# Designs tried in a protein design chat: VH-VL binders against Lactate racemization regulatory protein (larR). Part 37

Target 1, 221 residues: Lactate racemization regulatory protein (larR), of Lactiplantibacillus plantarum (f9uss8)
Amino acid sequence: MVLTDIEYLLSYLEAHHVPTIKKKRHTYLTYHGLAEHYTYVLKDGIIKNSIILQDGREYNLSYIAKPDVISLLRDEVSRSTDQPFNVRIESEYATFYQVNRVAFWKYVNSTPELQNYVKNYYRKKLSENILRLQRMVMNGKKGAICAFIYSLVDLFGRKVNEGILIDFVVTNDDIAGFCGISSRSSVNRMLKELRTDGVITVKNHKFIIQDVSYLLDQIAN
Short names: E, the ipSAE of ESMFold2; O, the ipSAE of OpenDDE; V2, 0.75 times the mean of E and O plus 0.25 times the DockQ between their complexes.

## First folded at step 19 (VH-VL; framework fv_ebronucimab)

Design i1 (from j5 with light chain V100I; at its last fold request DockQ between E and O 0.84; V2 from the best seeds 0.82)
Fold by OpenDDE, fold request of step 21:
Structure i1 (fold): chain C 221 residues (1-221), chain A 122 residues (1-122), chain B 111 residues (1-111)
Amino acid sequence: as target 1 above (221 residues)
Amino acid sequence: EVQLVESGGGLVQPGRSLRLSCAASGFTFDDYAMNWVRQAPGKGLEWVSGISYNSGSIDYADSVQGRFTISRDNGKNSLYLQMNSLRAEDTALYFCAKDTYFEYGQGYFDYWGQGTMVTVSS
Amino acid sequence: QSELTQPRSVSGSPGQSVTISCTGTSDDVGGYNYVHWYQQHPGKAPKLLISDVSKRPSGVPDRFSGSKSGNTASLTISGLQAEDEADYYCSSYTSSSYYIVFGTGTDVTVL
């Protein structure tokens, strides 16, 4: 069996006896702007990348719900770099490989398979961020919300009788943060509209998408 | 004007049942989650139960789990609390509280009823 | 189901400032901005005072303010007045059990 690039990375880290750390929900792995000596690889769990402004406002950037490197945004030459964003655990627990930053890049630079992983990583992240930019720039507030909800399908979606269950609790505050909407009442109003129009419903604290086509129609393409 | 009116309270013996009602008016009832909050005499506020706009989500405080049942009739703009196996510690003023969102916990209580008193005593 | 921790009582003279703390955990106060404050006068139903950590509803004087740091939210009453004598409760959403939890309550007295 041929390993995927991420599977290869995980196996490589395991073979090199890289230690793991386990973090509890709503604790932070890293903070924006603080120095970091490690490269973290998500082994299991769900995390949220965000930026918290000095005034306390939080903007959500992305969910990571599969094994992957948390971030390779900074250069590979420094022993320590400032973290580009806050990383908060969203699942009950999350487990990470904690790799020395210098060691991580030594591994990568000496292993063609890991170089391939990094190449694919940047491609994937670039694509995701382009889509995110499109979502936020090309759509109004309601369109942005629709696009965001639709984006959750690939991350957490599961088909059920009533539609597509988003099998992860996403709050109105989360939605606001992902869409850059500062008014909670505005988010609530738009979500109510989607609910009233039969586009979404909620069961056991989770969204169910009942009309995917409606969401897509609201998204600029 | 938003109005919440609780009813159904009274004096009951331990082990008995009681059904509380909350009549809502002045807003679109099925747009908002509803909650029950109680306050024992001389004590603080305690969240009892919440129900989402469509009853798709329901939760209870540990203290009442398995004994109380929250429900709503959106056609009648009414919220209910069926209380079974009542205990002395259930003695309290029970408030109906309106949420600002269709899921409880993700809003705040902008309107409260005046409460209905439940006394459980031998 | 644990309550949020508030001081039992705080007191001040008219015109002074008092602060009420509300301490929770990363699962509630520290995890969300769904922290609200309610004022309750004797024999009355609670009234919303502050929503979403620091938002003041219409009709609430600007001498009431809210903030949050870490797992602790705070309500500050500046320019304390006689009518501010009441019980104050914080509340928060908790994700672990999808509960709403209240604080233990604080009795504010004006000397």
Scores: ipSAE 0.903, ipTM 0.954, lowest interface PAE 0.5, mean pLDDT 94
Fold by ESMFold2, fold request of step 21:
Structure i1 (fold): chain C 221 residues (1-221), chain A 122 residues (1-122), chain B 111 residues (1-111)
Amino acid sequence: as target 1 above (221 residues)
Amino acid sequence: EVQLVESGGGLVQPGRSLRLSCAASGFTFDDYAMNWVRQAPGKGLEWVSGISYNSGSIDYADSVQGRFTISRDNGKNSLYLQMNSLRAEDTALYFCAKDTYFEYGQGYFDYWGQGTMVTVSS
Amino acid sequence: QSELTQPRSVSGSPGQSVTISCTGTSDDVGGYNYVHWYQQHPGKAPKLLISDVSKRPSGVPDRFSGSKSGNTASLTISGLQAEDEADYYCSSYTSSSYYIVFGTGTDVTVL
């Protein structure tokens, strides 16, 4: 059948014998501000992007849970070798294609199908950033938490008898970091409100969403 | 005032069973995960088992897996530990501990009982 | 079963600073900030001293502080007093076959 743009990219990398690396849970692929000369493409596994603020606090940006390029913020002429994000492995293992950044962009610039992947990648990331901005300026911290939990459905959602299982363990520290909430006790209080309102429950350390419409109502202004 | 009161300890022969209970008061019991932690005489603390607010998550330390069963009755504000096939190394003071979150591990133990002693000896 | 590594004992004179280490792996202390410290006086139940690496609950003196670097967490008592003579335990969340692990414990002696 017709290859998706990510399937085309993966096939292209395999045809060019691009090497892979494997990393374990809680190790870092890269660090914010550290020089890096490679473009990485997730082959399998789950990673988390974050930025460390000057005072040491961590702000979580996104999960990547399906094959995708880790970051395209630096092109072949960029002077900056600084990585834009910390990238931590959240699955037991993750595997990445490792390609020289300048070489990667030469492939893209000479290959229409890869140009289409990059175009669609930027559209997707722009849309995701617009939604993140809305979450950050929503009325109240509860709206931000509801928006974040809802965003997990596309990444990890699976229908079960009790509702929609988020098939990944997401900690209350992770929620705090994604929602820009400095107090874990505030996160816990708002999760308790969602639980008592019948919106979420927990089974085997994973959230089950029981009332998706409630989440959507909380994130609409 | 939060109170956790353990009971059911005693002297028991190896291979036998014992059931511990913990009566909780002074807080909304079904808002929080609960845990059992033990301390052998002269030794350190060992986490034994945890149970989420709704019993939807349950885990055991490797040392007791398959022999112990944690449960809770939210209607009676009570936590239980059924201990089967007891061994000498299970001899310890067993504490009931309240978590600050509805899942164990992502909070801390803000309140502890005084413990109930289990002695496994021939 | 796996434990977080602590020194067996630490001693200091009144007014001095002592530090207790708690060493784990990337699966626990290194991977999460759910690292807590408990104080236990003889014959007593443990009491929370520091939560979440460095947070001090109400009623705990400011001479107690916590920090973490890599796979090692540290508890510091920066003005040792006689009542600080006790056992100290760290704990951590872990992604292993069980979700909570304690340290081996440290006996603090005030000289």
Scores: ipSAE 0.719, ipTM 0.873, lowest interface PAE 1.3, mean pLDDT 88
ESMFold2, look of step 19: ipSAE 0.687; ipTM 0.857
ESMFold2 (binder alone), look of step 19: mean pLDDT 92; pTM 0.934
OpenDDE, look of step 19: ipSAE 0.859; ipTM 0.934
ESMFold2, look of step 20: ipSAE 0.690; ipTM 0.861
ESMFold2 (binder alone), look of step 20: mean pLDDT 92; pTM 0.941
OpenDDE, look of step 20: ipSAE 0.850; ipTM 0.921
ESMFold2, fold request of step 21: ipSAE 0.700, 0.700; ipTM 0.866, 0.868
ESMFold2 (binder alone), fold request of step 21: mean pLDDT 92, 92, 92; pTM 0.938, 0.934, 0.936
OpenDDE, fold request of step 21: ipSAE 0.900, 0.902; ipTM 0.954, 0.954

Design i2 (from j5 with light chain Y98W; at its last look DockQ between E and O 0.86; V2 from the best seeds 0.00; counts 0 for: pae E 2.2 > 2)
Fold by OpenDDE, look of step 20:
Structure i2 (fold): chain C 221 residues (1-221), chain A 122 residues (1-122), chain B 111 residues (1-111)
Amino acid sequence: as target 1 above (221 residues)
Amino acid sequence: EVQLVESGGGLVQPGRSLRLSCAASGFTFDDYAMNWVRQAPGKGLEWVSGISYNSGSIDYADSVQGRFTISRDNGKNSLYLQMNSLRAEDTALYFCAKDTYFEYGQGYFDYWGQGTMVTVSS
Amino acid sequence: QSELTQPRSVSGSPGQSVTISCTGTSDDVGGYNYVHWYQQHPGKAPKLLISDVSKRPSGVPDRFSGSKSGNTASLTISGLQAEDEADYYCSSYTSSSWYVVFGTGTDVTVL
């Protein structure tokens, strides 16, 4: 069985008994001090990456729910801006491999599979963010929310009788942060509209998408 | 004007049942989650139960789980709390509280009723 | 079912400033900006005082303010007046049960 690039990395980390750290929900993975000397790889769990603006507002970048070298994105953000990059744990727990940064890159530079992983990582993240930007800018606030909700399908979506269940609790505050909406009340209002129009419903604190076509129409792909 | 009027409180013996009602007016009832909050005499506020706009989400405090049932009739703009197996510790003023969102928890309580008193005593 | 921790009582003279703390965990106060404050006078229903950490509803004097740092939210009453004597409760959304938890309450006395 041929391993994917990320699986290859994980197998290596496991085989070499690389230390892991386990973090509790709503705690943060920090990159201060000694932590800056490490590359972090999400092993399991769900995280949210965000940027803190100078005025204190938080801009949410993405949820990550599969193994990922999260430090790569952090490093790029840090190169581009002096804004703090946050990684918050969203699942009950999340586990990270803590790899020496120098050792990590030494390994990457000597391993074709990992070189390919890193290359594709940047390509993927770039493409995703371009698409996100397009959807947020071109479709207004409501369109942005629709785009965000739709994006959750790939991460957390499960088909149910009523539609597509987003099997993850997302707060309106988080939605605001993802969509660049300053008022939570505005998010509430727009979600109400979607509900009223039969696009979404809520059951057990989770969204169910009842009209995916409506979301797609609002996103203007 | 938003109004919440609780009813159904009274004196009951332990083990008995009581059904509380809350009549809502002055707002679109089915747009908002509703909550029950109680306050024992001389004590603090305790969240009891919440129900979303379409009853798709329901939760209870651990202290009442399995004994109380929250429900709503959107056609009648009414919230209910069926209380079974009542205990002395259930003695409290029970408030109906309007949420600011259609799902409870993420909003706040912008309107409260005056409460209905439930006394459980042998 | 855990409550948020508040001081039992706080007192001040008219014109002074008092602060009420509300301490929770990363699952509630520290996890969200869904901290609210309610004022309750004796024999009355609670009244919304502050929403979403620092938002003041219409009709609430500007001498009431809210803030949050880490797992602790704070309500500050500046220019304390006699009518401010009441019980104050904080509340927060909680991720452990996805509902609301209240603080233990604080009795504010004006000396």
Scores: ipSAE 0.849, ipTM 0.920, lowest interface PAE 0.6, mean pLDDT 93
Fold by ESMFold2, look of step 19:
Structure i2 (fold): chain C 221 residues (1-221), chain A 122 residues (1-122), chain B 111 residues (1-111)
Amino acid sequence: as target 1 above (221 residues)
Amino acid sequence: EVQLVESGGGLVQPGRSLRLSCAASGFTFDDYAMNWVRQAPGKGLEWVSGISYNSGSIDYADSVQGRFTISRDNGKNSLYLQMNSLRAEDTALYFCAKDTYFEYGQGYFDYWGQGTMVTVSS
Amino acid sequence: QSELTQPRSVSGSPGQSVTISCTGTSDDVGGYNYVHWYQQHPGKAPKLLISDVSKRPSGVPDRFSGSKSGNTASLTISGLQAEDEADYYCSSYTSSSWYVVFGTGTDVTVL
């Protein structure tokens, strides 16, 4: 019966009757650099964090596919209210709790369990960002792609008879954007190598990982 | 160098069947998804069906769903379209198109055949 | 499942610039950069002209350019020549069906 930190946050928001909003696929909740007065908490759905580079390429940072706070990079005293990322809905719909930024931090400051959530949130996000940075600086683009595909297992993985199904459609542009690869043809060549080596296959537009040890070997070397 | 040659078109009665073939050469056939695209006389292009490199993904346009079956034989470098329960509205020039990716949609069609004509009339 | 909207025809004199629009939704043109343009001369198969919104394959003259804003992609021919008289089709990937949809086609006439 012990609630996890996120379960506590969700129950707290419900008890305080925090309103929700619903957004459709490919619409944006927030944009990088846009001033924002609300803290958003994902209730259900899948979103993608990204920035748009000056040359028009989209650099993808992360998915959020489970309930979590969209961003806590600003507190109630910060001089900047700029959003750190573009947040686009990738599921058919996504639902968010919408709470005034100042009010959210008042809840946190008065509630030890929410303070603990915030501390654990920062630890988790820092660890995730360190691993993402390692993916971006790995020697060889193939290692970055392997690391990215492996990271999808915790988000979307489901065991099936053929291997581990990534139960989400991930495009080659998504892979390029998460791996910092400017050439789609380079992504396609490396995916061909993984197919030829029996590491991945495709069924109903989704990847199935057939050899997870291969992915790990490309990352760990 | 890359060549796509369609065959199997012809004149048929409504309700009958035809099987189209596309012979591919000049590239590694099982690296890429393949597509059928049709064009009715005097009309625009209509995507009909696509098949991934391994036949693991297959989709059809709503207008042909349940009547047409796409398949491929990677050992023979060949793409097929089985067309059942043909209707007058299926009358078109049918093109075989090579995708640039192993799954249709996320690439583009870099090579097209000349097409094979299917005419459905009484 | 859906169809991308293009003007039925555009025309111009040699040397003029013409622009062909291709309008979809956030599920296709607006949601992805898998927007492509194909040129089809009478009696011929289509051939790739522009890929991925704006990428020009080798052998395609630099007078052809592509761009996109919101749910609308555009093909521009900056110095129209007689050989550019053809039909032009856009295409896009779509999240509603996970396959390709074509535009309605545009007949370009060189006056």
Scores: ipSAE 0.714, ipTM 0.872, lowest interface PAE 1.4, mean pLDDT 89
ESMFold2 (binder alone), look of step 19: mean pLDDT 92; pTM 0.931
OpenDDE, look of step 19: ipSAE 0.844; ipTM 0.925
ESMFold2, look of step 20: ipSAE 0.578; ipTM 0.823
ESMFold2 (binder alone), look of step 20: mean pLDDT 92; pTM 0.930

Design i3 (from j5 with light chain S97D; at its last fold request DockQ between E and O 0.91; V2 from the best seeds 0.83)
Fold by OpenDDE, fold request of step 21:
Structure i3 (fold): chain C 221 residues (1-221), chain A 122 residues (1-122), chain B 111 residues (1-111)
Amino acid sequence: as target 1 above (221 residues)
Amino acid sequence: EVQLVESGGGLVQPGRSLRLSCAASGFTFDDYAMNWVRQAPGKGLEWVSGISYNSGSIDYADSVQGRFTISRDNGKNSLYLQMNSLRAEDTALYFCAKDTYFEYGQGYFDYWGQGTMVTVSS
Amino acid sequence: QSELTQPRSVSGSPGQSVTISCTGTSDDVGGYNYVHWYQQHPGKAPKLLISDVSKRPSGVPDRFSGSKSGNTASLTISGLQAEDEADYYCSSYTSSDYYVVFGTGTDVTVL
């Protein structure tokens, strides 16, 4: 059995007895702008990357719901760097490998398989961010919401009788933050429109997409 | 004009049942989640139950879980609270509260009824 | 079911400023901006005073303001007036249980 690049990383960290930490829902692993000595690898759980401005406004950047490195945005040289994002736990719990930053890059630079992981990591993150950028700049507010909801299918989607269940609670506040919409009333209005048009419904606090084609039609291609 | 009118309150003995109703008007009823909030005499506000626009989501406070049932009839613009196995501590003024979103908790209560009084006493 | 913690009472003279705190956890006040404030006069239904931490509905004087830091939200009443004598309640959405919780309430007295 050939390990995937992420599986190799996890096995490598385990073999090197890298310690793990467990965090509770809505606690923060890291804060934007604060110094950090560790590289964190999500082992299990769901996290949200965001930026919180001084005035309290929060912009949501991404969900990470599979094992992966939280961020490799900073350089390889410094023993300590400022974290680029706030990282909040969104699942009941999340578990992370806590790797010394210097050690992490020593591991990577000495192991071709981990170098390959890092290469693929940057490719994946670049692709995701390009799509995110397209979502925000090529669409109006409603289109952005549609694109975001559609993007949740790959992360949390499960087929059910009524359509595609997004098996994760996403609030209107979350949606606002992901779409850069400051007015919650505006978000509510657009979500109501989608609901009224039979595009989405809600059950047990979770969205069900009933008309994927509608969402796609609202997204600029 | 938005209007919420509660009814069905009264004096009952412990262990009995009572059904409260809330008649809504002045807005599109099925666009919004609805809530019941109660206030015991001389006490604070306590959230009792919420129901989403299509009844797809329902939750209760721990204090009433298993005894109360919230429901709605969108065709009649009505909200209901079936209260079973009533206790003395259920004595309160019960308010119907409109949410600003189709899921409760993710909005705020912009309109309240005047309340209907429920007294549970031997 | 836990309540949000408010001071039992606060008092001030006309023209003074008073602040009411509302303390919760990372699962409610600290987790979302679904923090709202309600004013209730004796024998009346609650009235929305502040929504979404700091938003003031039409008809509410600008001497009412809201803020939040960490797990604590605050309501400030500046230029206290006699008509401000009332009970004040905060509320928040809970992330773990997906329902609404109220604060314990604060009695504001104008001396």
Scores: ipSAE 0.904, ipTM 0.955, lowest interface PAE 0.5, mean pLDDT 94
Fold by ESMFold2, fold request of step 21:
Structure i3 (fold): chain C 221 residues (1-221), chain A 122 residues (1-122), chain B 111 residues (1-111)
Amino acid sequence: as target 1 above (221 residues)
Amino acid sequence: EVQLVESGGGLVQPGRSLRLSCAASGFTFDDYAMNWVRQAPGKGLEWVSGISYNSGSIDYADSVQGRFTISRDNGKNSLYLQMNSLRAEDTALYFCAKDTYFEYGQGYFDYWGQGTMVTVSS
Amino acid sequence: QSELTQPRSVSGSPGQSVTISCTGTSDDVGGYNYVHWYQQHPGKAPKLLISDVSKRPSGVPDRFSGSKSGNTASLTISGLQAEDEADYYCSSYTSSDYYVVFGTGTDVTVL
C-alpha cells in the first residue's frame, strides 16, 4: 500500500532511530522567540500553539491533534532560529520525535518523499492560516466563535445520539484566545445565545453541536 | 436582587442522611452552573460539588464522592444536595454558590447564600 | 483535599501594603487564568473581591489588585485599612478533575 506523506515521515524517523521525548499537560515544548536547535514531530497527544500579547492575554493560533511537524525552522544556513510560537501540551501527555534541525533538513534534501511531505505541509499550513485569518478578520464575535467551534469538528468531532460531540474539553478562555475576544463575559454571552438557539449543549464538560447548519450560516464567507 | 437561601441543615448522627435545598431568585436560574461549598468550624472553604445548567455535567470532591448527590430543579429554581452516610468530618456550614457560566469552574462565584449548618455527632 | 497554598496569616499597619500569595501547580493556577479571590468577614458569607487574576468588580476599592506569575497568584492591598481585616481565599479551576479548588485561606490582621 502507498503511505501518506506523514506516514512516510514517521517511518523514516523510526528507521533512523530518532529519539523521542515526552511532556506532560500544561508544560511547554517551545517558547516564542527563544532559540531552538531541534525540529519536533508530534507522535501522539494534543498541543496548542499560541503567543502572549502585550496585555498578558494569550492569543491561540491552532491545535495539533494528529502526527505532524510542530514547526519547520529556517533552512540549515541559519546558525540560530527563533521559535515562532509557544507550544503547550493540552493532553495528559504528548510524545515528540526530537530531530536536530540541520539533520532534519539534510534528510529532506536527500529524500524525494520527504521533499513532497514538506511541500504538502507548507500548502496545508498556508490554507489553514488563510482560513484562520478569515475567521478573525471577516467575522463579528459570534461569527468567529461559530467558525472556531465548527473547526473543532474535524479535530475532535464524534457522532453521538445527541449530535456531534467535541471530544475534548475546550474552556471559555480557550475560545476567547482563539477568537481574539478580549473578555470571557463576552464569550459567555455568545455561547448563551448558541445554547438558547439550540445550537450547542454540554455533557460531561464537552460541547455537543446540535445544529451544524446554524454554525455555518453565522460564518462570513 | 439575587438571593440564595439554603435550608435542610441540622444535627444528625453518623451514618444518617440529610437533604439540603437552595432556593434561588433574582436571576435566570437555568443560565448558570451551581455549586455547594462547605466550611468546617474554624476552617477554610472546601468545594463540595457542582452541576451545570442542564445537569449534563456533575462532579464531586473526592471527600464526598459516592455519598453525596447534587441535583437541580430548574422549574422550581432550586438546587439540592442529598448527603448519605454522613461522617463527623462532614460537619460544616454549607453554602449554595452561583457560578457566572453555565459550566462550573470556568466562571467565579458571584453570589453566595448565608449557609445552612450541618452537624454530625454521635 | 486538594488545596492551593496560602500563608496562614499576614499583618500590617494602616496604610501599609500587604501581599497574599496563592500557590498551585501547572494543572490549576499555572495552567489557567481562572484564579479568583474572595473576602470573608467573621460570620458572613464569602464575597468576590478579584476575578480572573486581576479584574476588580464594581464597588471594590482600587487598593485591591491581583496578578500572577507561573504557578503563583498574588493579591495586594496597597493601602491597608481597618475594614480589610478578614479572611481571604483564592480559588482556581483545575484540569485534572475539571472543577474548583480553594486555597487554604489567609487571615489578614490590621495592627
Scores: ipSAE 0.701, ipTM 0.866, lowest interface PAE 1.4, mean pLDDT 89
ESMFold2, look of step 19: ipSAE 0.687; ipTM 0.861
ESMFold2 (binder alone), look of step 19: mean pLDDT 92; pTM 0.936
OpenDDE, look of step 19: ipSAE 0.873; ipTM 0.940
ESMFold2, look of step 20: ipSAE 0.659; ipTM 0.845
ESMFold2 (binder alone), look of step 20: mean pLDDT 92; pTM 0.933
OpenDDE, look of step 20: ipSAE 0.871; ipTM 0.933
ESMFold2, fold request of step 21: ipSAE 0.670, 0.681; ipTM 0.851, 0.861
ESMFold2 (binder alone), fold request of step 21: mean pLDDT 92, 92, 92; pTM 0.937, 0.934, 0.935
OpenDDE, fold request of step 21: ipSAE 0.899, 0.902; ipTM 0.954, 0.954

